# Designs tried in a protein design chat: VHH binders against Low-salt glycan biosynthesis nucleotidyltransferase Agl11 (agl11). Part 15

Target 1, 357 residues: Low-salt glycan biosynthesis nucleotidyltransferase Agl11 (agl11), of Haloferax volcanii (d4gu70)
Amino acid sequence: MKGVLLSGGTGSRLRPITHTGPKQLVPVANKPVLEYAVEDLKEAGITEIGVILGHKGREEIQNLLGDGSDYGVEITYIVQGNPLGLAHAAGCAKDFVGDDDFVMYLGDNILKEGVVDLVESFESGDFGAGIALQEVENPQQFGIADVDDQGNVTQLIEKPDEPPTNLALIGMYVFSPAVFDAIEQLEPSWRGELEITDAIQSLLEDGYAIDSHVVEGWWKDTGKPEDILEANQLVLEDKSLKKRGTVSDDATVDGRIELAESATIEDGAVVRGPVSIADGAVIKSGTYVGPYTSVGPNSTLEGVHIENSVVIGESSINTSGRIVDSLLGKGANIGSADDFLPEGRRLVVGENSQLKL
Below, E stands for the ipSAE of ESMFold2; O stands for the ipSAE of OpenDDE; V2 stands for 0.75 times the mean of E and O plus 0.25 times the DockQ between their complexes.

## First folded at step 4 (VHH)

Design w3 (from f5 with L100I; framework vhh_8pnl_2; at its last look DockQ between E and O 0.36; V2 from the best seeds 0.00; counts 0 for: pae E 11.4 > 2)
Fold by ESMFold2, look of step 5:
Structure w3 (fold): chain B 357 residues (1-357), chain A 117 residues (1-117)
Amino acid sequence: as target 1 above (357 residues)
Amino acid sequence: QGQLVESGGGLVQPGGSLRLSCADAGFTFSSYAMAWYRQAPGKERELVARITSGGRTNYADFVKGRFTISRDNAKSTLYLQMNSLKPEDTAMYYCAARYIGSWYDYWGQGTRVTVSA
């Protein structure tokens, strides 16, 4: 079985954060989202992975993942020629996949369960495809699957007005090679994207059985800043955290923390887990780091109270204020005004920023 | 460089048959999905039939089992067998090629089919 990992898209809903890199490299609990996908594939026994590169962030993704050896896998990079949708992206992997079955994993998704059970479900029968599903409260906002008593998919419906089920498609699929002929049968017009749900529907119409797997546990698609914060909370809650770095004698640490080897918590700092603090980060006097906070590499915090937030990295935060529910981009510099300046907030804020002051 | 060249059009009586051919003049034919389109005077261009690189076919409803699309990858040639022709089949017929790893599409110049009433 091979893996096909999609890393395209502009990440416009995560601007200004994505001005410095692709959305799949935004960290959750101090690990880029894309790395969770690679690890999930490896845990399912998949060691040959094709990474589909979009128009942006190609070099950054290749620098992160390399040849895959750091993850115990072998990575082949495949450049998508046109941004014509998920079915088109999958079609670009045809030569890489050959005659093997493959997992298609959307690289901006993060999932507690991983894909082991999805793969095992697919392999338990003779299926053209398998789809991962989750129950949702608002099914009208999703692609929806209708299934029979045996879990076979009978219909796929995009954003139905009257949904037959609450089983929404999430970003993981397993395909046989038959999907490539289905993709070639999709509408060849220059009017819109080629939808992966249409390719699966075509397999169903050709008489293939389509498996379904209802995923246990949480799933996030990391499309918005709020999604990153929620994913951070969920991962920190589940993660086994290791304290390797330096905690000074007059620092207070309570609860579970991840403290990287070169990270430091200095005298007069308070950290209450679950928290992740990455390499080169320094938590200085007067700082409170509260639950569900991730402090990225080479960041320095002094005098600030911060909770339920993500500091992506390389940031300097030296203020006596309180920061909550926040996503701070790479290289953020937050300080106090000079003693001689009038009271006020002095901001340099980028496109699509959201502030509540 | 590369062009598609259609041939086989002509004048035919109702109920007659024609076979259209489309030859590839410079591409790896076997890698492309292929299609026939038609355009009658004053009408928009419409799909007639398509065939994948692997040979799977689809047809527009209005040909109702009268037309057959086929391909010979060894000869780099696409065919359309048209049987039971009707006056409403009168149109310019075009072949087209599409590679799904790229959006580059190629079109022929067309061959005219006229069915006399």
Scores: ipSAE 0.000, ipTM 0.348, lowest interface PAE 11.4, mean pLDDT 85
Fold by ESMFold2-Fast, scan of step 4:
Structure w3 (fold): chain B 357 residues (1-357), chain A 117 residues (1-117)
Amino acid sequence: as target 1 above (357 residues)
Amino acid sequence: QGQLVESGGGLVQPGGSLRLSCADAGFTFSSYAMAWYRQAPGKERELVARITSGGRTNYADFVKGRFTISRDNAKSTLYLQMNSLKPEDTAMYYCAARYIGSWYDYWGQGTRVTVSA
């Protein structure tokens, strides 16, 4: 079985964060989301991986993953030209995959339990495809699967007005090579894309059985800042966190902390986990780092009170302000106003306001 | 533009038959999905039939039961067998080849089919 990892797309919903790099490299718990997908594939016994590259971030992705040897896999890079939809991206892997079955994994998705069970379910029978499903409260917003008592897919419906189930398709699939014939006969959908749901529906119409697997644990599509923050919280809650770096004698550290070897928490700093602090980061006096915060590499924090936030890296934050629920891009520079009089705040207040400053 | 050459068009009476051929002159033919399109005067080009690299076929509703698409990979040739021809089938018929990864259509120059008494 081979792996096909999709790492295309512009990341427009994460702008301006994605101006400096591709969305698949945005970190969760100080680790690029794309690495989680590679590790999930390796865990499932998949060691030959084709990475589908868009036009943005090719160098950054290749620099991160290399030939795959650091992950115990072999990576082949495949360039997708025009982004014509998920089915087109899958189709770009045809020559790489050959006659093998393959797992298709969307590289901006993160999944607690990996894909071992999805693969084993698919291999338990004669299927044209296997799909990963998650129960959702808003099925009208997703592709939805109807399934029989054995877990075989009976129909797929994109954004249904009256969903037959609450089982939404998520970013992991297993395909037989029959999917390439299904893709080749597709027409673009009403929205101009070659839809993966149309390819799977085509397999059903040709008489292939389609397996389904309801994934256990959490799943996140990291397409929006809110999704990144939620994924960060979920990973930090589950992850084993080790302190390797330096904690000064007059620093306060409570709870679960990941502190990289060259990271430093200085006197007068307070850190309360779960928190991850990457190599080269310095948490200086007067700084509070609270739960579900990741401080990326080579970042310096001084005076700030920060919680439930992702600092991507290469950043300087020297302010007495409070920062919460925030995603701070690479190279952010946040400082206090100049030490010149008059200092001030810009305020617009209504009648009957009561303020304490 | 492309490396495809159509042949077999001509004038035929209603109810007659024609077989169109499309010869490849440079593709790795077996790796491409192939299709026949047609364009009547003043109309847009429309799909008649497709055959995938694996041999799966699809037909427009207006030709089902009358036309058969087939391919011979050893001869690098695509065929369209047209039976029970109607005046409405009068059009230029175009061969198209598509590789799944590029999704780019290579087109022949077309061959004319006229169905008239």
Scores: ipSAE 0.576, ipTM 0.829, lowest interface PAE 1.6, mean pLDDT 87
Fold by OpenDDE, look of step 5:
Structure w3 (fold): chain B 357 residues (1-357), chain A 117 residues (1-117)
Amino acid sequence: as target 1 above (357 residues)
Amino acid sequence: QGQLVESGGGLVQPGGSLRLSCADAGFTFSSYAMAWYRQAPGKERELVARITSGGRTNYADFVKGRFTISRDNAKSTLYLQMNSLKPEDTAMYYCAARYIGSWYDYWGQGTRVTVSA
């Protein structure tokens, strides 16, 4: 079985963060979202991975993943010429996949349970596709599966106006090569895209059995800032956290803390987990780092009270203020205006920034 | 640069049969979905039959079981067996190849089929 990792998209909903990089590289608990997918595939025994690249962030993604050797996998890059939908992206992997079954993984998704169960279940039977489902509050925004009383998939509909169920397709699929035939017959949806949901429906119509699973663990599509924060919480809650860095004697450290080897917590700092602090990060005196905060690499925090936030990296935060529920882009510089006259906030704000002052 | 070359067209009487061939050169034939289209004089080009890279077939409504599309990947050749031909089947027949989606990457020059008594 092979892996097909989709790493396209504009990431428009994560602007301004994604102005300078693809959304798949946004860190959750100090790990790029895309790495979770690679790890999940590897865990399922999948070591040949095709990465479908869009127009944005090709170099950055390739720099991150390389040839896959750092992850114990083999990566082949496939360029999607036009963003013509998920099914199209999958279709681009046809030659890579060949006659093999494959897992399609949306690179901006995180699944707690990984894909091992999906893969094993698929392999245990004769299926055209395997899908993972989760109950959602807004089914109109998703591909939806209708199921019978026995749990068999009877229909798949992309973003129905009147959804038959609230079971949404999540961003992990298992496919037989038959899906490529289905994709070849697809017509663009009203959105002008080839929909993966339609491809699966086509398989169903052709008589293929669809293996479906309702996922009990958490799943996140990291398309919005709040999704990143929630994912960060969930991952930090579940993650094994190790302390490897330097903690000063007069620092207060409570709870679970991941502390990278070159990270430092200085005297007078207070850190309450779960927290992840990456390499080169320095938590200085007078700083409070509260639960569900990730501090990215080479960041310096001084005097700030921060919690439930993601500091992506290379940031300097020197303020007596409180920061909560925040996603701070790479290279953020937050200071104090206390010594400046006249009194007031001083901001350099880019396009699509969101501030709650 | 990929090229498709149709052959097998000609004059046939109503009720007759023809077998069209489309030979491929320059692209990976087995990876492409193939199709036959036709264009009658004064009419728009219309789909006759399609076959996916995996062998799934689809036919226009007017075919009604008279035509069979098939492919030989080893020979990189597409076929259209046309039986029970009618005068209304008179047209230029084109083969086309597509990788993904509704657009075709390659088209042949066409072969003329004339059904006349």
Scores: ipSAE 0.013, ipTM 0.306, lowest interface PAE 8.0, mean pLDDT 91
ESMFold2 (binder alone), look of step 5: mean pLDDT 82; pTM 0.837

Design w4 (from f5 with Y99T; framework vhh_8pnl_2)
Fold by ESMFold2-Fast, scan of step 4:
Formats: C-alpha cells, structure tokens, sequence
Structure w4 (fold): chain B 357 residues (1-357), chain A 117 residues (1-117)
C-alpha cells in the first residue's frame, strides 16, 4: 500500500501566517501539521509516500521532508499545479501509485487515532474505496455518508438539506486503482472542481463496495486560526511532555511542560502547563506562559502574559501586555514601549489581519 | 493546428449515420482520457461523450442510445459512431484529450456535421 499526502492550497484564511509559508507547515505543539500525517502513515506500515504539491510552498515542504529518510519513509514529490479539486489531486498520483492501493491523507488535517484501523478495515474485504467518518452535530455543513449494517457505504451527499445520518467525511481515504478510471470520467462540479465524493459515487455505480470506518477520538482540519488553536490544545493535552532544558531556581513551573534540551526558563518567569517550549527558546523575567501555549524555536519572551497561543518561532516578544488566543507568525518582533514617552503601539500589519487592541 | 485531428464530418439526412475519427499525432494516446464535444452556432461548447484510458464510457443524455464512443489504442484513434441523427445534432464536433496529472486539455480543430434534408 502506498500513501498520497495532499499538500497544496494557499491557506488564505490563515493569512498573514500563511502569506509566505504553506498551511501544512503551521506547527501544532511545536511540530508541523504535515509531520503528523507522515507519522500516521508510517505507523500504518506505509513507507512509500507521494506528496502532492501546489503552486506555493514547494520549497518549504521539500526542505522539511527531504527524501523522507528522517521519518523512515521514501518520499516522491508530485506537482498538481492548478488546484482543481481533491479528485484532481488524487489523479496526479496515478503514475506514482501504479497498481497499488493507497491512502489519501489531507496534509492540513490532524487525527488522534491515526489511520491503522482505517487501513485494516479496508484490507479486511474487497473494496474499491474506504472512507473515514466522524459523527458531527452539524451534518448540513459536511459531506455525509449513509451506511448499511456491515459498514458499507450506500450513499454520499454533499451538504445535504436533510442528512440521512450524522456521519461526516473527514480528510482520510483508502482507494484501489479503480478510482483513476472514475476520476477520468468526472465533470467539474458547480464549484469548478473535480470532487472526490463524485469519484466515490462513480465507484458505487460500477458495483464496487465502499468501506467506512468511524474514527475514535478527535479530528481537526487546520484551515482557520481557531482550528489550529483547538488542535494545539488537543495535542498538548494528549502528548507526552518531557522537561529536558534549564529551569532557573526562582522560576515557577506548574503542571505538564515540554521543555526542549536547549530551552531556558529564567528567574522571575512563570509557566503553567500544558505548555511546549522548543529548542533555543528563552522565557525571561516577568513572563507568564499559560495553558495550551506553544513557544517555537529560537523565540525570546520577556514581560508578556501569553496563553492559549501558538508562537511559531524565531520571534522576539518583549511587551507587558496580555496575549491570548493568538497565532504569532515566524520572525514576529513585538517590542515594548515600556518607559518610552508617549506610550503607544507601533504596528506593521499584514494583509487580512484582524486586531483587537 | 494541434496534435489531435478530427475527420468524418459531412452532410447527412435526418435518420442517417456518420462515424467521426480523431487521430493523435504527438502524445501517448493510451494514457489519456478522451472526449467528444460539440458546438452549434450561437451555443456554448458541450460534452457529447467521454471514454477513460481504461475504456469506461459516459454519454450526454441527448445522445444516449444513439451515439457510441470507442478508442483504438494501437491506432491512436478515437471514434464516435453517430446513429439516428437529428437536425439538432448539427454542430462542429471537437476531439479532446485530458491527463490526470495535468489539467491541460488538448483540442482538435473540429469537424463539421450538418443534418439536413
């Protein structure tokens, strides 16, 4: 079985965070989202992975993943070019996949359970496809599956007015090579895209059985800032957190904390977990780092009270203000006007920024 | 010019038949999904029939039961067998090829079909 990892898209809803970098590399608990997908695939025994690249972020993704050897996998890069839908992205992998079954994983999604059970369910029978499902309270907003008593898919409906079930499709699929013939016959939807749900429906009409697996635990896409913050909370709550770096004698540390080997919490700092602090980060005097905050590598915090936030990295934050529910991009420089008259804020703000001051 | 060349069009009476051919002169034909589109005067171009690289076919409702799409990979040729032709079938017919890895459609120059008494 091969893996196909989708890493396209511009991440426009995350701008300015994604203005110069791909959304799949935004960190959750100080680890890029895309790495969780690679790890999930490897855990399921999938070591040959095709990474589908869009127009933007190609170098950043390739620089992170390389040839895959650091993750115990072999990575082949495939260029989608124009983003013409999930079925179009899957179709780009045809030559890479050949005659093998494959897992298709959306690289901006994160999943507690991983894909081992999804793969095992698919391999337990003769299926054209397998789909991952989660129960939701707002099924009108999702693609919804109807399933029989054996877990076989009988119907798929996109954003139904009258949903037959509460089982929503999430970003993980398993396909046989029969999907490529299905994709080739598709017309663009009303959105101008080749829809993966239309490809699966086509397989059903050809007489293929479609497996379903209802995943256990949480699932998140990372398309919006609030989704990233929620994913950060969920991962930090579940993750094994180890304290390896330096904590000064007059620092206060409460709760679970991940402190990387070269990270430092200095005298007069207060940290309350669950928190992750990456290599090279320094938490200086007067700083409060509260629950569900991740401080990325080579970042220095002084005087700030920050909680439920993601500091991506390479950042300097020296301010007496409170920061909450925030995403701070790579290389952020938030200075203090402390002891300067008149007091004020000097801002350099990117496109589509929203501020509450 | 392009790599796809259509032929077989002409004038035919209602109820008659024509076979259109589309020859490929420059790419790996067997790897492409192929289609026939048509455009009548004053109308948008519309899909008539499609055939995948694996031979699966799909037809527009207005030609089901009358038209048959087929391919011969050894000859790098796509066919459209048109039976029971109607005046409404009068159009320029275009051959198109599409890859899965590239949304770039290859188009022919078209062949004219006129159905008239």
Amino acid sequence: as target 1 above (357 residues)
Amino acid sequence: QGQLVESGGGLVQPGGSLRLSCADAGFTFSSYAMAWYRQAPGKERELVARITSGGRTNYADFVKGRFTISRDNAKSTLYLQMNSLKPEDTAMYYCAARTLGSWYDYWGQGTRVTVSA
Scores: ipSAE 0.017, ipTM 0.485, lowest interface PAE 7.0, mean pLDDT 85

Design w5 (from f5 with S31K S102D; framework vhh_8pnl_2)
Fold by ESMFold2-Fast, scan of step 4:
Structure w5 (fold): chain B 357 residues (1-357), chain A 117 residues (1-117)
Amino acid sequence: as target 1 above (357 residues)
Amino acid sequence: QGQLVESGGGLVQPGGSLRLSCADAGFTFSKYAMAWYRQAPGKERELVARITSGGRTNYADFVKGRFTISRDNAKSTLYLQMNSLKPEDTAMYYCAARYLGDWYDYWGQGTRVTVSA
């Protein structure tokens, strides 16, 4: 079995965060989202992985993953020229996959369970595809599956006005090579895209059985800032957190924390977990780091009270006050070096700006 | 590089048969999905039949039961067997090849089919 990891898409809903990098590299608990997918595939015994690259972030993704050896896998990069939808992205992997079955994993998704059970379920029978499902409260926003009493898929509908169930397709699939024949016959949807749900429906109409696996635990796509923050909470809640770095004698640390080997919590700092603090980060005097916060590499925090937030990295935050529910991009510099009178803020704003100061 | 060349068109009476061929002169034929399209005078181009690289076939409703698409990978040739031809089948017939990575149709120049008394 091979793996196909989809790493395209523009990340427009995460702007300005995605202005400087691809959405798949946004960190959750100080690890790029894409790394979780690679680790899930390896855990399932999948070591040959094709990474589908879009127009944006090709260099950054290749720099992160390299040849795959750091993860115990072998990575082949495949460029998706025109962004014609998920089924087209899958189709680009045809030559890489050959005659093997493959797992297709969306690189902006994160999953507590991983894909071991999905793969084992698929391998338990003779299926054209296996789909991962999760119950959702907003089924109109997803591809939805109808399932018989034995767990076989009977129907799939993309973004239905009247959903037959609340079982949404999530970003993990298993396919036989028959899916490429299905994709080759597709017409673009109302969205102008080749839909993966249409490919699976085509397999059903050709007489293939389609397996379903309702995943245990949480699943999250990471398309919006609130999704990143929620994923960060979920991962930090479950992750094994080790304290390897330096905690000064007059620092206060409560709860579970991950402290990387070269990270430092200095005298007069307070950290309350679950929290992740990456290599090179320094939590200085007067700083409070509260639950569900991740502080990325080479970041320095002084005086700030921060909670339920992601500091991506390479950042300096030297300011009094409280920051909550925030996603701070790479290289953020918060708190002017200028302490002068009269006090003030320098603002350059456009029409219809909304500010709360 | 490569080109698609259609042949086998001509004049035939209603109820007659024709076999169209499309020869590939330079593609790795077996990797491509193949299709037949047609364009009648004054009308838009429409899909007649497809055959995927794996051999799965699909037909437009107006030709089901009358037309058969097939491929010979060893000869790098696509076929369309047309039976029970009707005047409404009169059109230029085009061979198309599609590679999944590009999702781009490579077209032949067409062959004319006229069904008339």
Scores: ipSAE 0.304, ipTM 0.687, lowest interface PAE 3.6, mean pLDDT 86

Design w6 (from f5 with A33R S102D; framework vhh_8pnl_2)
Fold by ESMFold2-Fast, scan of step 4:
Structure w6 (fold): chain B 357 residues (1-357), chain A 117 residues (1-117)
Amino acid sequence: as target 1 above (357 residues)
Amino acid sequence: QGQLVESGGGLVQPGGSLRLSCADAGFTFSSYRMAWYRQAPGKERELVARITSGGRTNYADFVKGRFTISRDNAKSTLYLQMNSLKPEDTAMYYCAARYLGDWYDYWGQGTRVTVSA
């Protein structure tokens, strides 16, 4: 079996972060989201991976993953032209896949338990496809599956007004090569795209059995800043965190902390975990770094109180302000307001506002 | 290495049984995926069995039907029940833990299993 990793898409819901880089490289606990997907595929025994590249970040993704040898895999890059939907992206892998079954993994998704059990479930029978499912509280927002007592899919519906179940399709699939014929017969959906759910529905209508597997553990589609922050909390809460860098004598460090070998916490800084601080980062005097914060590589923080936030990297933050629940893009430069007299805050507030200064 | 402690290894006759245990050193055990690996002299380390945080199990083909992996989250302990042992099972057995992805965060120092007539 091969792997097909989708690394395209516009990333519009993460703008302006995705204006300077692809959404798949946004870090969770200082590791790009895309790397978690590569690791999950390798864990499942999949070592031949085709990476589908979109319009943004082709060079950055290729620079990160290389030929795949650092991850114990072999990577082939496949360029998708215009973004015509997930089924179109999968179709671009036809020549790479050949006659093999393949796992299709959306590279902006992160999944605690990986895809080993999804693959084994698919291989346990004669299926045209296998789909990963998770119970959700908002089924109207997802593709939804109905399943029989044996776990076979009986119907699929995209964003239903009245969902038959709460079993949502998540970003991981297994396909037989029969999916390529299904894709070639598709017409664009109401949104002008070739939908993967339509391809699976076509397989069902052609008489193929479709396996379902309800995945254990948490899953995140990292399409919004709040999803990145939630994934960051989940990973930092339980992941092992090692302190390898330098902590000055007059710094205060409490709780679990990952401090990379070339990272430094200087005198007068306070860090309270769980926190991850990457190589080349410097936490200077007057800085508070609180729980669930990741400080990316080559970033310098001075005077700021920051918590529950992701600093992507290459950033300079020198301000006495408080930053919370924030996603700060690569190369951010945040400084104090220019000196002027009189000093103060300029406020423009609406009716019924509640402020805590 | 250093955070997990294996025990239960020893010398056993072919066809015998052994139960390995792996105790954690104070991380959030219930949230981690756990595995048993083994390494025979002069060979590379190989996966024996995995168990998810929810208790789902996966086995290497060469141990299917003979070995059983299990966990006790209340005791923060991982187990490997080894039945119908063969001389080919002789190796150092390692416990490993991971939270996410392919890389293991914790490894034990190993416990030796010798199957000899």
Scores: ipSAE 0.000, ipTM 0.354, lowest interface PAE 13.5, mean pLDDT 84

Design w7 (from f5 with G101P; framework vhh_8pnl_2)
Fold by ESMFold2-Fast, scan of step 4:
Order: sequence, then C-alpha cells, then structure tokens
Structure w7 (fold): chain B 357 residues (1-357), chain A 117 residues (1-117)
Amino acid sequence: as target 1 above (357 residues)
Amino acid sequence: QGQLVESGGGLVQPGGSLRLSCADAGFTFSSYAMAWYRQAPGKERELVARITSGGRTNYADFVKGRFTISRDNAKSTLYLQMNSLKPEDTAMYYCAARYLPSWYDYWGQGTRVTVSA
C-alpha cells in the first residue's frame, strides 16, 4: 500500500500567517501539521509516500521532509500545477501509485486515531474505496455520506444545501487503482473542481463496494486560526510531554509541560500546563504561560500573561498585557506602549488581521 | 511522451466500415485516457469517443451503436471501429491523449475519412 499526501492550497483563511509559509507547516504543539500525517501513515505500515505539491511552499515542504529518511519513509514529490480539486490532486499520483492501493491524506488535517483502523477495514474486504467519516454540526460545508442500516455507503454529495445526514467525509481516504478510471471520466462540479465525492460516487455506480469507517476520537482540519488553536488544545491534552530543558530554582511549573532541550524557564516565570516550549525559547521573569499554549523556537517572552495561544516562533513578546486565544506569526515583535501621555498602542497590521485589544 | 500517429482513413461508401488506429511511442500510453475527435470542414472539433486507462468507454450520441473504441496497451495503440458509416461522418479524425481531465496533452495530425457514393 502506498501513501499520497496532499500539501497544496493557498491558505488564504490563515492570512497573514500563510504569507510567511505554507499552511501545512503551521505548527500544532510545536510540530508542523504535515509531520502528523507522515507519522500516521508510517504507523499504518505505509513507507512509500507521494507528496502532492501546489504552487505555494514547495521549497519549504521539501526542506522539512527531505527524502523521508528522517521519518523512516521514502518520499516522492509530485507537482499538481493548477489546483482543480481533490480528485485532480489524487489523479496526479497515478504513475507513482501504479497498481497498488493507496491512502490519500490531506496534509492540513490532524487525526487522533491515525489511519491504522481505516486501512485494516479496507483490507478486510473487496472495496473500490474506503472513506473516513465523522459527525459534524455543519454538514453543508462538507462532503456528506448517506448510509444504509448496515453502514454501507449509498450516496455521496459535496457541500449539499439539504444534507441527508451529518456524516462528513474527513481528509483520509483509501483507494484501489480503479479510482483513476473514475477520475478520468469526471467533469467539473458547479464550483469548477473535480470532486473526490464524484469519483467515489462513480465507483459506487460501477458496482464497487465502498467501505466506511467512523473514526474514534477527534479530527480537525487546520484551515482557520480557530481550528489551529483547537487542534493545539487537543494535541497538548493527549501528547506525552517531556521536560528536557532548564527550569530555574525560583520558577513555578505546574502540570504537564514539554520543555525542549535548549529551552529555558527563568526565575520569576510561571508556567501552567499543558504547555509546549520549543528549542531556544526563553520564558523570562514576570511571564505567565497558561494552559494550551505552545511557544515556538527562538522566542523570548517577558512580562506577558499568555494562554490558549500559538506562538509560531522567532518572536519577541515583551509586554505586561494579557494575550489569549491568539495565533502569533513567525517573527512577531510585541512590545510595551510608550510611557508618553496619552497612552496608546502603536500598531502596524497586515490584511485579514484580527485584533481584540 | 511519444507522438500520436493516426492511420486507417480513406474513402468508403455509405453503410461501409473503417478501422482507425493511433500509435503512441514510449511507456506512458497505459497511463493516459485516449480519445477520438473529429472535425468536418467549417466545424469545430467534437468528441467522438473516449476510453480511460482502465478501459471504460464513453461515446457521443451520434455514434452510439455504430462505433467502438478500444485500446491495446501492450502495443501502445488506440482503435476506432466505425460501422454503418454515413455521409455525415465525413471528417478529419484526430487521436488525443490526456493524463487528467483538464487538457489533452497530445494530439495527432489526423486521418481523413470520406463517406461518399
């Protein structure tokens, strides 16, 4: 079985964060989202992975993953070109996949369960495809599966105005090579894309059985800042956290904490987990780092009270203010207001920035 | 990566048959969907028949029941069997190949089919 990992898309809903890098490399618990997908595939025994690259971030993704040897896998890079939908992206892997079954994994998705059970379910029978499903509150925004009383897929509808169920297709699929024939017959949908749900529906109409697996535990796509913050909470809640770095004698550390080898918590700092602090980070006197916060590499925090936030890295935060529910981009520089009266804030912000001050 | 070369065209009487062939060089043929298009003088090119890499076929309504598209991956050759030919079938016939349903990557030069008494 091979793996096909999708790493395309512009990340426009994450601007300005994605102006400094691709959305698949935004960190959750100080680890790029894309690495979770590689780890899930390897856990399922999948070591040959084709990575589908879009127009943005190709060099950054290749620099992170290399040839795959650091992850115990072998990676082949495939350029999609114009983004014409998920079925188009899958089709780009045809020569890489050959006659093998493959897992298709969207590289901006994080899944607690991984894909072992999905793969084992698919391999237990003769299926054209296997789909991962989860109940959602907003089915109109997803591809939706209709299922019979036995859990067999009867139809699939992309972004329906009137959803028949709340069972959403999530970013993990298993395909037989028959999917490539289905893709070759597709016509663009009403939104101008080659839809993966149309390809799966085509397989069903051709007499293939479609396996479905309702995943256990949480799933998140990371398309919006709110999604990244929630994924950060979920990963930090579940992750084994190791304290390897330096904690000064007069620092206060409560709860579960990940502290990288070259990270430092100095005297007079307070950290309350679950928290992750990456290499080169320095938590200085007067700083409070509260639950569900990740502090990225080479960041310095002084005087600030920060909770439920992601500091991506290379940042300096020196302010007595409180920061909460925030996603701070690479190289952020946040300082204290001048002592001149009237006191105020000096702000330079990019397009699509969201501020609550 | 090869080139597409059509053959088998010619003059035939109404009700007659012709078999067109399209040869592709190289090792990529089996990965491509293949199609036959035609273009009559003063008309736009129109799809006649398409076959996927796995052998699934689609036909234009005006040829259903009369034409059969097939492929031989071992010989890297595409075929169009044309039966019960009509004067309206007179056109230049083109072979085309595509990897995905966005654009045709390769086109042949065409082979002429004339149906006339």
Scores: ipSAE 0.011, ipTM 0.447, lowest interface PAE 9.3, mean pLDDT 85

